# VHH binders against O-glycoside alpha-1,2-mannosyltransferase homolog 6 (omh6), part 30

Target 1, 298 residues: O-glycoside alpha-1,2-mannosyltransferase homolog 6 (omh6), of Schizosaccharomyces pombe (q9p4x2)
Amino acid sequence: MYFLILFSSNAELGEVLRTMRSVEDRFNKRFHYPWTFYGMDEFTEYFMSTTSTIASGHCEYGTKGITYTNHLQFILTISYLVHWDLSQVKPLVENNRLYQQRADALAQENLSYVYSPLFHSFQDWVVRSLLYHPQLEYDYVWRIEPGLKLVCEEKKDIFSTFKDSDIVFTNHVCERKHSGIYAMEEAIEEYKILNTQGDFSNIWVYSNNYTYCKYWPFNEILSLKQIRHNQTYTNLINYLLGSGGTYYHRWTESDILSAAFGVLRARANHMESVGFFLNDDVHYCPETIPYTGRCACL
Short names: E, the ipSAE of ESMFold2; O, the ipSAE of ESMFold2 at other seeds; V2, 0.75 times the mean of E and O plus 0.25 times the DockQ between their complexes.

## First folded at step 16 (VHH; framework vhh_enristomig)

Design y4 (from w2 with S106Q; at its last look DockQ between E and O 0.84; V2 from the best seeds 0.72)
Fold by ESMFold2, look of step 16:
Structure y4 (fold): chain B 298 residues (1-298), chain A 123 residues (1-123)
Amino acid sequence: as target 1 above (298 residues)
Amino acid sequence: EVQLLESGGGEVQPGGSLRLSCAASGFTFSHYYMSWYRQAPGKQREWVSVITSGGNTNYAESVKGRFTISRDNAKNTLYLQMSSLRAEDTAVYYCVRDIPYFGYKQYRGSDYWGQGTLVTVKP
């Protein structure tokens, strides 16, 4: 069973509707997969009625919320209400000279949001809580970002192309390593000395001394079955999150997940066969010519 | 061009109250989380509070129960109502455009900081 997911806000309903219409018109009207919406604010009745009218499948509306425990392993609780619990985060960021020194250093590397507990908490929430959310009782999810537009007709059921052994189906992006990424690589090197499970030779899609390429989470199909039930993945994720690097090193959910998928030797199927635009500045057009010509790619 | 203009700072006695305002322009205000930060003399900048476009809030423990963040999306204005002020609240207070709620816009965007407004709580 498959699940379409879209992070959203009442304030950007217009973007949400444009994204949904694109995905519905070019794909989901044929398959009727459900939509799940997550946001920081309670969804208004207008938001829910409008989006449910556009959807060809069932709609579910969740809110961001989390409660942690500190014994052995974090136990995740997801709330229907829009509430924050930063209790585990605040000791890491408030009145913490090391955190502030680290943030200052990262700011000098031109990284954004280095001082933001909200940014750090959001990245942590995706990895620790969202992918384990009780309402996501499906084997696979398609993570869709508002602002995404499919530009080709997708006649094939995209979910059917995902094999049981696949973990992720997405594109990749390459970036310059910042000091936090070197810190992640060092943490994983330390981890592998004590843990021999997994393949630590290829933690990134590609990398050299200055550049790393990672899985891109803004149009991405994930196997929740693999994520939730693979102990090698879970152990590494717990180690990375437990180190505090999301806060001290400004790791993103994409950094953390990509490294973990690399240790599992994920051979991601690429979304490059799926034509899409994102926020008018990312354009992925299929290079194969046997499509019916119903692409709005230039 | 993004502009964040803080106002409402000044001198106040311990236990007093003060309301800070931040006029925002050059971006769609309702699409962003908004935050207050502060920097006391000789100390690093620290986060004070954050508010979503829909009005959900969170606070640093040092100000919880004493400060109230709010916003008026129609006026593109962020507020910080400060009460029970203490000497340790003396700082320059910054209005900050924090993350948008979409991950890709976070990835491509950046935080933006105002020039700050000074709050002095006399000993």
Scores: ipSAE 0.673, ipTM 0.875, lowest interface PAE 1.4, mean pLDDT 80
Fold by ESMFold2 at other seeds, look of step 16:
Structure y4 (fold): chain B 298 residues (1-298), chain A 123 residues (1-123)
Amino acid sequence: as target 1 above (298 residues)
Amino acid sequence: EVQLLESGGGEVQPGGSLRLSCAASGFTFSHYYMSWYRQAPGKQREWVSVITSGGNTNYAESVKGRFTISRDNAKNTLYLQMSSLRAEDTAVYYCVRDIPYFGYKQYRGSDYWGQGTLVTVKP
């Protein structure tokens, strides 16, 4: 069971160290779970030596991995450096009037990064490649990113409360549906006509006609064991990715994963004992502390 | 307070060269991917190139081999060296602050666009 930091860079070392210190001080010094780092650029010796000194467990840094080369899965090669190969995505975005018209429309809905091939490919890469990365051969991963600070002492191993049937533990967030989300819902309606496996009655954590609630990926524990070996999940994910909606509709990895977990009937779960701040913007302070003791939620 | 100020545009003959610059301020430049986009008259904007903080690059196929993106993190400046220019490269070129390196800032942040600099390649 391991911690995962997505898309760190050498320039972010200070924030990485602060995040690692809080996680180590509040939790991991007792459990020594290893850290895995991924980045777009080669990590420097200084980055690796300083982060490994802070860690109480083994550190692994982005390495070569599986390459997916078929036309239904866009490729980011996972190498010792994350190699962002946009060759499969360029035909979808370059000289493509439909893509450009959709991007313009989504920009009018105040969505950020709608023109960015890099943003789109990152969302696709998480869902298609990262969660299947051969280096991540663990039952669970805790997704942690720079800027996160744990604020409660965690004396119990939170992984010990997880059952084989558990898929996701995180908070959720509710947002207004944009036109791309309506398009995802339409795609799923089409999918279920040809596929009866799964529970399509409630694909979101909660929703109505204008609002949907989804799992929040910025402090999130995922079962890699379940994700990799559940064919209902994999079939839906391949269908959604194959539609091109990460590019044409600006779907995020949170949108895609939350819908897929909904079809699997994953339980909505909040990490009630894990208090945290993320940057200066978001905070959660638990109301109960069954086995820790102290929170500095300030 | 985020500012992106492009310069270096102008008129050039086919086969000529230009170097665009973009002065960035109001944010930690090294924490962001930086991109160039362009918009030709009557066309929609299109991506041209992107560069990471560590210097890894990618290009649209239409400019590959002719354009070179680079950055100077100490001077907070993004560059686009354009060579072998063609009439089809005529456009307003935009400097863009692309995604940051971690997802929460992508979630709460936004791309930022400069005012653009016009490049005209004479027929």
Scores: ipSAE 0.697, ipTM 0.891, lowest interface PAE 1.3, mean pLDDT 79
ESMFold2 (binder alone), look of step 16: mean pLDDT 84; pTM 0.854

Design y5 (from v6 with Y104W; at its last look DockQ between E and O 0.54; V2 from the best seeds 0.64)
Fold by ESMFold2 at other seeds, look of step 16:
Structure y5 (fold): chain B 298 residues (1-298), chain A 123 residues (1-123)
Amino acid sequence: as target 1 above (298 residues)
Amino acid sequence: EVQLLESGGGEVQPGGSLRLSCAASGFTFSHYYMSWYRQAPGKQREWVSVITSGGNTNYAESVKGRFTISRDNAKNTLYLQMSSLRAEDTAVYYCVRDTPYFGWKSYRGSDYWGQGTLVTVKP
């Protein structure tokens, strides 16, 4: 089964509603797929009532954080929360000289948010939620960013078009490797010593000694079946999470997931047939279908 | 232009209280998570407290129960009420604009730091 997923906050409600109207108008009014909302704060009744009114399918909202027992913690390797909060991250960052020294070093490399427990824990929480969140037991999810607008009529079921993919991406992001990325590459080299089934020679979509390219997560479809139910995926992702690199090395969720998809040669497909805008920052219109998708970008 | 202007620092006796303020401008204050950090002489900076755009708060264990973070979105102002002050609280305190949330806007944004205000707890 297929779900539309959106990470947001109550402050972003205006963009959320405009995004939902666009996705509903151009796609989901025909398919009625459910929406699932996740954020750091509890969603207000106003947020839930207005979004559920626009949705043509069922809506689910993240609840207050929960803590799994020691038994579940051992089985799942770590605890997770339905809502993000800082309660489980504070021991990792407080009175931790290694963390503080790494943050100072990363700040000298001009990375943003290197000192932020919020930033680090959210990246960690997103990846763990994709692996273990009980409300995400689905075949595929479409991650939709607040501010995204579909600009073409999408009469075909986008999920059915890509049913054999592990990841369906719209874009790659190429960035300069920071010292934390070199640390991830070293961690994967260590992992490789014990695990010979993957292709560890090229873990990024593209890279050289100074630059790496990873999947852009703000309009993408993920096969949660492949992420959750294939031990080859979960073992590598848990190894990276267990290293603490989201805190010590400022790894993002896209760093971790892109590396895992690269090592395991995930079946990746490009969502090139779907036109979209993301605010004023990103614009994409399919080059060869000016009238077949009835696009409003030319 | 993003600006964060701290005030309210000063000298205080052990057990005393101070209230720090941070006037914010150049961005939509109510959409951002805000934090306080501090740096004691010769030490690395450390996180003190955070308040989300929705008003939820969290604190470092060393200050929990003694410090209260709050915000007034109508006045674009962040506060830190400090009580039961100890010598170990002596530091420069920084107002920090954290992320608006953690999607695309955080990817292309940056944390912003004020210049700090000095708090000295007398011997």
Scores: ipSAE 0.724, ipTM 0.891, lowest interface PAE 1.3, mean pLDDT 81
Fold by ESMFold2, look of step 16:
Structure y5 (fold): chain B 298 residues (1-298), chain A 123 residues (1-123)
Amino acid sequence: as target 1 above (298 residues)
Amino acid sequence: EVQLLESGGGEVQPGGSLRLSCAASGFTFSHYYMSWYRQAPGKQREWVSVITSGGNTNYAESVKGRFTISRDNAKNTLYLQMSSLRAEDTAVYYCVRDTPYFGWKSYRGSDYWGQGTLVTVKP
């Protein structure tokens, strides 16, 4: 089973509706895959009413009042927090001299949000909780951002191009390594000493001493089957999350997931056939000559 | 151009109250989570409180029950109501624009800090 996922807030409703119209018009009107929405705040009736009217498939919205436990992070019988909060992060950031010293150092490297408990909690929540959410009982998810616009007609079911052995279907981004990324690499070297499963020779899509390339999560299909049920992946993720590097080193969910997929030597397909724009910032057209009839990339 | 203009700082006696304001411009205020931080002389920055775009709040334990964060999206203004003030609350208070909470927008964006407003609680 396959589904569409969109993370948003009530404030972003206009962008959400434009994105949904694009995805429905170019793709989902033929397939009727369900939409799942997550956010920090409870969705208003107006948000739910307008989004459900546009969707050609079933819509699921966040569930209120669910308690979170982290004793066994993968227990499906325990209610999960649909909206994440700061209760899990406050002990890590308050009155914590080490956290503050590391945040100061990272700020000197021009990294954004290094002091933000909210930013760190979001990254942790995606990896620890969202991808294991009870409402996401499907084999595959397509992560879609508000502001995304499909620019090509997608007559063929995009999910049908995703082979069973594939873990990700996305693009890559390359960034300069900051001191937190070197810390992740060191943590993984330490992990290797006690754990021999996996391929540790290249954990990034590409890297050198100064640059690393990772999976780009802002238009991305993921295999939840592989993420949830691969013990090599799960063991490494638990190790990395347990180190606290999401807070102390400002690791993003993309950093953590990409390294884990690298250890698995995950087969990734570049999203070559799917044309999309993301706001005015990212423009990907699979065709070298626009206006072939399938795409409108101008 | 993003602007965060803090006001309302000053001197106060222990047990007193102050209300800090932060006038925001140059961005869509209602889309952003907003925070207060403070820094006492010779000390590290300390997170004080955060409010989401939808109005959910959270507080450092040292101020919980005494401080209230709020926002007025129609006026593009962030507030911090401080009550039962103590000498340990003496600090420069910073208004901070946090993430808009959408992954890509966070990736493309940056937190923005106001110039700060001094709060002095007299011994």
Scores: ipSAE 0.656, ipTM 0.863, lowest interface PAE 1.5, mean pLDDT 80
ESMFold2 (binder alone), look of step 16: mean pLDDT 83; pTM 0.840
ESMFold2, look of step 17: ipSAE 0.651; ipTM 0.861
ESMFold2 (binder alone), look of step 17: mean pLDDT 83; pTM 0.845
ESMFold2 at other seeds, look of step 17: ipSAE 0.681; ipTM 0.870

Design y6 (from v6 with D98S; at its last look DockQ between E and O 0.78; V2 from the best seeds 0.00; counts 0 for: pae O 3.3 > 2, grease 24.9 > 24.2, SAP .675 > .668)
Fold by ESMFold2, look of step 16:
Structure y6 (fold): chain B 298 residues (1-298), chain A 123 residues (1-123)
Amino acid sequence: as target 1 above (298 residues)
Amino acid sequence: EVQLLESGGGEVQPGGSLRLSCAASGFTFSHYYMSWYRQAPGKQREWVSVITSGGNTNYAESVKGRFTISRDNAKNTLYLQMSSLRAEDTAVYYCVRSTPYFGYKSYRGSDYWGQGTLVTVKP
């Protein structure tokens, strides 16, 4: 079973409704896939009633709570949060001089959010908690960003079309490697000493000495089966998280997941047929002309 | 233009109280998380507290029980009520606008920082 997921807060209700109407009109009215919403704050009754009225499928809303379970064959502590919060990162950054010194260094490299426990917690939560969350018992998740608009009719089931993919991406993002990314590459070199499974020679979608490219996460489909039920993924991701790189090195969730997909040779496919706009800044049209009857990319 | 203007800093005796304010403009205040950070002389910046757009709060353990963060969305103002002040609370305190969600809109942005207000707890 497949679901739609939307990262949001109550303040974004207007954008959420516009996005949902677009996805429902172009695709989900035919398939009735569920919507799942997550945020740090409890969703208001108004948010829940309004979104559930527009949805053609079941809506589920992340609730408050922290649970810790041993999900692995090995005795490891894995935190599953029902919703986003500071619990995973806050104890690690308080009164931590190494973190503070690294944040200052990264700020000198012009990185944003280097002092933000909220930023670090969000990145950690996506990788550690959201993608491993026991509430999400689906094979795939479509990560849908508020502000997204589908511009083509999608008669075929998008989830079925890409059933053999580990990741279905719409874009790559290329950035200059900062000192934190070199630190991730070093951590992966250390990992391979005792773990020869994987392709450690090309961990990024593309890279050279100064630049790396990773999957752009704001409209993508991920196979939860590959991430959570494959011990090889879990081992590598836990190793990277255990190094503390989300806070010491300001790693993003896309840094970690893209590197993991690269090392493990994930099956990556482009979402070629799905036209979309995001915040009027990003436009993708699969057709050669702006209007074809299927697509209205104008 | 986003503007964050802190006020209310000053000198206080140990055990005393002080209330910081941050006047915000140039954005929809109620849509954002707001944070306080501080930087003591010779030390690095550290997070102090956050209040979400929905009013939920969280605190650094060093200030928990002594500081109270609050907001008035009608006045576009963030507050930090500081009580039982100690010498180690001496710092420049910064008002910071934080996004509640680090999605596409935040991808190419950053947190916005005020200029700071000095709090001195006399030894």
Scores: ipSAE 0.501, ipTM 0.797, lowest interface PAE 2.0, mean pLDDT 80
Fold by ESMFold2 at other seeds, look of step 16:
Structure y6 (fold): chain B 298 residues (1-298), chain A 123 residues (1-123)
Amino acid sequence: as target 1 above (298 residues)
Amino acid sequence: EVQLLESGGGEVQPGGSLRLSCAASGFTFSHYYMSWYRQAPGKQREWVSVITSGGNTNYAESVKGRFTISRDNAKNTLYLQMSSLRAEDTAVYYCVRSTPYFGYKSYRGSDYWGQGTLVTVKP
C-alpha cells in the first residue's frame, strides 16, 4: 500500500496547497493515494479543511506526539518512540559540557543550527517517525516537500514502477565533511565490530576524505516495509539515533538514512521521469519529455 | 530584510524583575517560532525559551517558573518576562527567529539573530 507524505507546518499552507494541486493534477487524480501530513505543532482546522478539499484521497494529520483516547496499548508504546520535543531533549543539551563543546566546534566549521535544540529534535523525530509512526505502517511513501511543483504528466503509477526499490531518489547533495560526519563514520566503524552485515567500505552515495554525498530527501520514495521490517536497517538506524549524534554532532535525518542505505546496499533507483521545481532553487526536467507535450518545464 | 531589535535590558537587583521586548519586521511574524537565547561573559550561547507560531511554550530548566515568553502578533513583538532574577541570569539576551519546519528551507537557510540586549543582575 502506498502513501503520499508531507512534513510541514501550518505556516506553509499556501505552498502545501500549490504542491498538492500539482501532485493531484499530474499524478494522484488517477490513483487517489492518501496524503499524510506531519508537523511539529498540531494542524489547525483551517489547514485540515483546505488540504482535504484538494486531496483526491483520504487525508491523515499527525503531530510529533500522538494522543489517542481509545487507542490500543501497543500503539501508545510505539508513540513514545516517535514523540520527541524539547522536554525530551533537555537532559541531552542543557548544562551539558559535551553538547556545548561540540556545538562551539561545529559553529567554527560554519554549520547552521548548532545551538538549536528545536532543529536537533526535529531531525531525530523525522527518523523515528519513518521507523515507528503508526500512521505510516505502509509499504511505500513518497516524501514531498512543501513548495515542490510537479511539471510532467505521470500517467502510469510511479509506485508500481519502483515497487522493489528500497529508495527512489531524485538528487544527491555533496558537502564538505564536518567533524560530526567523521564522528558518524567512526560510530559506524565501531558498529561494524559487533555487526558484520553490510558493506562498510562505502557508506555514502559518494565520498572521499573531505567530501560526502547523501540522498536529497525532499522528493523521494522510501520503502517503509524494508526500513521498518528489516532488523538490519532498524538496528543500524537505532544505533545511530541512540548515540545522540543528532544533538552532539548535528546529524540530519538525511545523514542518518543515507548512511544506512549505503551500508546495507539498498536497492536504489533514480526518479528520472518525474520533472519538478522546488521554490525556484531546484529544477529538473527530463530532456526529451518537454518536446512531447508531457511536461511543462518552463 | 529581516530585523530583530531587542530592548528592555539593564541593571537589576537580585530577586528583581525585567521585561525584554523584541520588535520584529521584514517577515510574517505570526507564522514563525520565536526563541530567546542568552550568552554570559566567557560562556557559550544557551537556549532560554521558545514560543511556537501556535503559542505553545517551552523553557530551559534553569529559568522555568521564573521566566515567561509571550508574543503579540498584532504588534510583531516577542516578550520575555523575567522574575526572581539571579546573578547567573546576567547575560546578553538574543531574540531569535526559528523556522517552524526544518525541511528544505532550513537546508538553505538559518536562524536569524538579533543584536542582543544586556541584562546585568548586580549585588
Scores: ipSAE 0.304, ipTM 0.683, lowest interface PAE 3.3, mean pLDDT 80
ESMFold2 (binder alone), look of step 16: mean pLDDT 85; pTM 0.863

## First folded at step 17 (VHH; framework vhh_enristomig)

Design z1 (from y1 with Y104W S106Q; at its last look DockQ between E and O 0.47; V2 from the best seeds 0.59)
Fold by ESMFold2 at other seeds, look of step 17:
Structure z1 (fold): chain B 298 residues (1-298), chain A 123 residues (1-123)
Amino acid sequence: as target 1 above (298 residues)
Amino acid sequence: EVQLLESGGGEVQPGGSLRLSCAASGFTFSHYYMSWYRQAPGKQREWVSVITSGGNTNYAESVKGRFTISRDNAKNTLYLQMSSLRAEDTAVYYCVRDTPRFGWKQYRGSDYWGQGTLVTVKP
């Protein structure tokens, strides 16, 4: 099963509606895939009624207080409540001299949000939600960012181009490594040593001494089937989450997922055929504009 | 340009109260989560409280029950009501624009810190 996922807040409703209209008009009106919405705040009735009016498929909004009874109960329950509540996370950041020293060092590297428990818990919560959230029990998701606009008509089902062996279909971005990224690389090298039976690869899409390239999560198709049900992926991702690096080293969800996919040789494809804009910041046009695609590219 | 201007600091007796304000401009205030931090002389910076766009709040354990964070989106103003003040609350208090929410705007954005307002609780 396939569905569209969007992370948002109530304050962004106008931007969300414009994104949904674009995706519906240029793609989903033909396929009626459902939408799932997540946010840190409860969605208002107005948000839910207006977004459901635009959607051509069923809409689901993050369910609060879900209790799961399987072997993942601790992770699932904690991921939904603890990160919003911060109660389990606060001991990692309050009166913790190591955390404070690391945050000060990262701030000197001009890294944003290094002191923010809210930022850190967002990153952790997103990764755990992709792994464990009970409403997200589908094989594939297309992550769509508010502000995204499809610029070509997408007559073919984009999900159908995603093969069973594919893990991720996205773009990548390159950034300068900060000291937290070196710490992630060290943690992964230690994981490889402890797991000598594994067949491991390089961590990043590309890297050198100073730069690393990772997957870009703001227009991205993921195989939840592979990520959730292949213990090879869940073991490494949980190892990284359990290290506390999201807090001590300011790792983002894209750092964690990209590193795991890279080192485990996940099959990744570039989103070449899908033209899109993201606000005024990202403009991507396919090299060959399909004549039947009705493209409004740059 | 983003501006965060704290006010309301000053000297107070133990057990006293103060109300801090932070006037925000240069960004869409209602789209951002807002935080208070503090730093005592010779100490490390510590988180105090956060309020989301939707009004949900969280507090450091050292201030829970004594401090109340609030916001007025119509006036672009963040508040911190401080009660039952103690000597250990003496610090420069910073208004901070936190994340707008998870996603692209967070990825492209940065936290922004005000200049701070000094709160001194007398011994």
Scores: ipSAE 0.671, ipTM 0.873, lowest interface PAE 1.3, mean pLDDT 81
Fold by ESMFold2, look of step 17:
Structure z1 (fold): chain B 298 residues (1-298), chain A 123 residues (1-123)
Amino acid sequence: as target 1 above (298 residues)
Amino acid sequence: EVQLLESGGGEVQPGGSLRLSCAASGFTFSHYYMSWYRQAPGKQREWVSVITSGGNTNYAESVKGRFTISRDNAKNTLYLQMSSLRAEDTAVYYCVRDTPRFGWKQYRGSDYWGQGTLVTVKP
């Protein structure tokens, strides 16, 4: 039902191994959940042999060369690869006046990825293709960023505490709204007008005129069952993707999913016992630890 | 510490050629994608070309057929061979360490840019 996804590339092997060792030591050596790796580069034999040696469960590596199309009732046609490559970089961003106009505005708002065609391709691929990949057979996935380290012992099976109604388990992050986020809010208001029979809520976990709070995707459990098979989610997510906002407004996959989950009243939960550090700059240390759990919080 | 040092810029006549170089240090060069970007006076930064760790390339439409990106992994060096230069190619050209995956580091802006080399195509 559940598996660990380590979203990785060969450039990150050292961080992948460190992450896997901590997850196996703190949690998975007792439960043997499988690891699935979806890479942006071809996996080396060394990558596969070292990761499979560390894993206590089955390892699966993204199949190179498979192309799928996802047709949304003749609204748009989607093609993707099992692993991302340069074929996903779309040249339409060049010589597009709107794209360049938005790039300038967003650069003045200090977004770091404003000019990268690889950014748009990756965000689009995650939301449009990866989350719907036919080889992902589980109801839930745990997305783990390379470089993440679990710092608390978790002897209880974390998945046994999740309710079927829960769609996202993660931490929240709050950021200053940029002009692309206002554009997303406008797009969602337009969607509501076009879909008057829908039952809609507010977009963000929390927001005011200047700040919005959303789900943080770098240590996150998602319900693939609900995302894939509830047409209400699919319709809104594809509406947002079809607007081109990943290109013109630099929406991240987290922006899109968080907005859709908020508007459609998805249930979210915080992983109370999962303490972690990500590199040297993000950490969560839970305040209450089960008797048998220990934390190495500095 | 990651360092990217561009060179090879200069003045050239329309239709001329230049070869830009970028010396890389402080990371395993062969594991990363490398890109060229440029910024013309009074304009925004613009992507020019990318080369993958495996040597596959892609180009902005405005430079296809005129520019060639290449890399020498043994020398940790990225190149941009520019030909048939036009006045609109006048810009500061930047060497950029790149990656196919936008994870937490990229979201935070941890990708690395050189300080640039000026290319001037005389009117």
Scores: ipSAE 0.584, ipTM 0.790, lowest interface PAE 1.3, mean pLDDT 78
ESMFold2 (binder alone), look of step 17: mean pLDDT 83; pTM 0.846

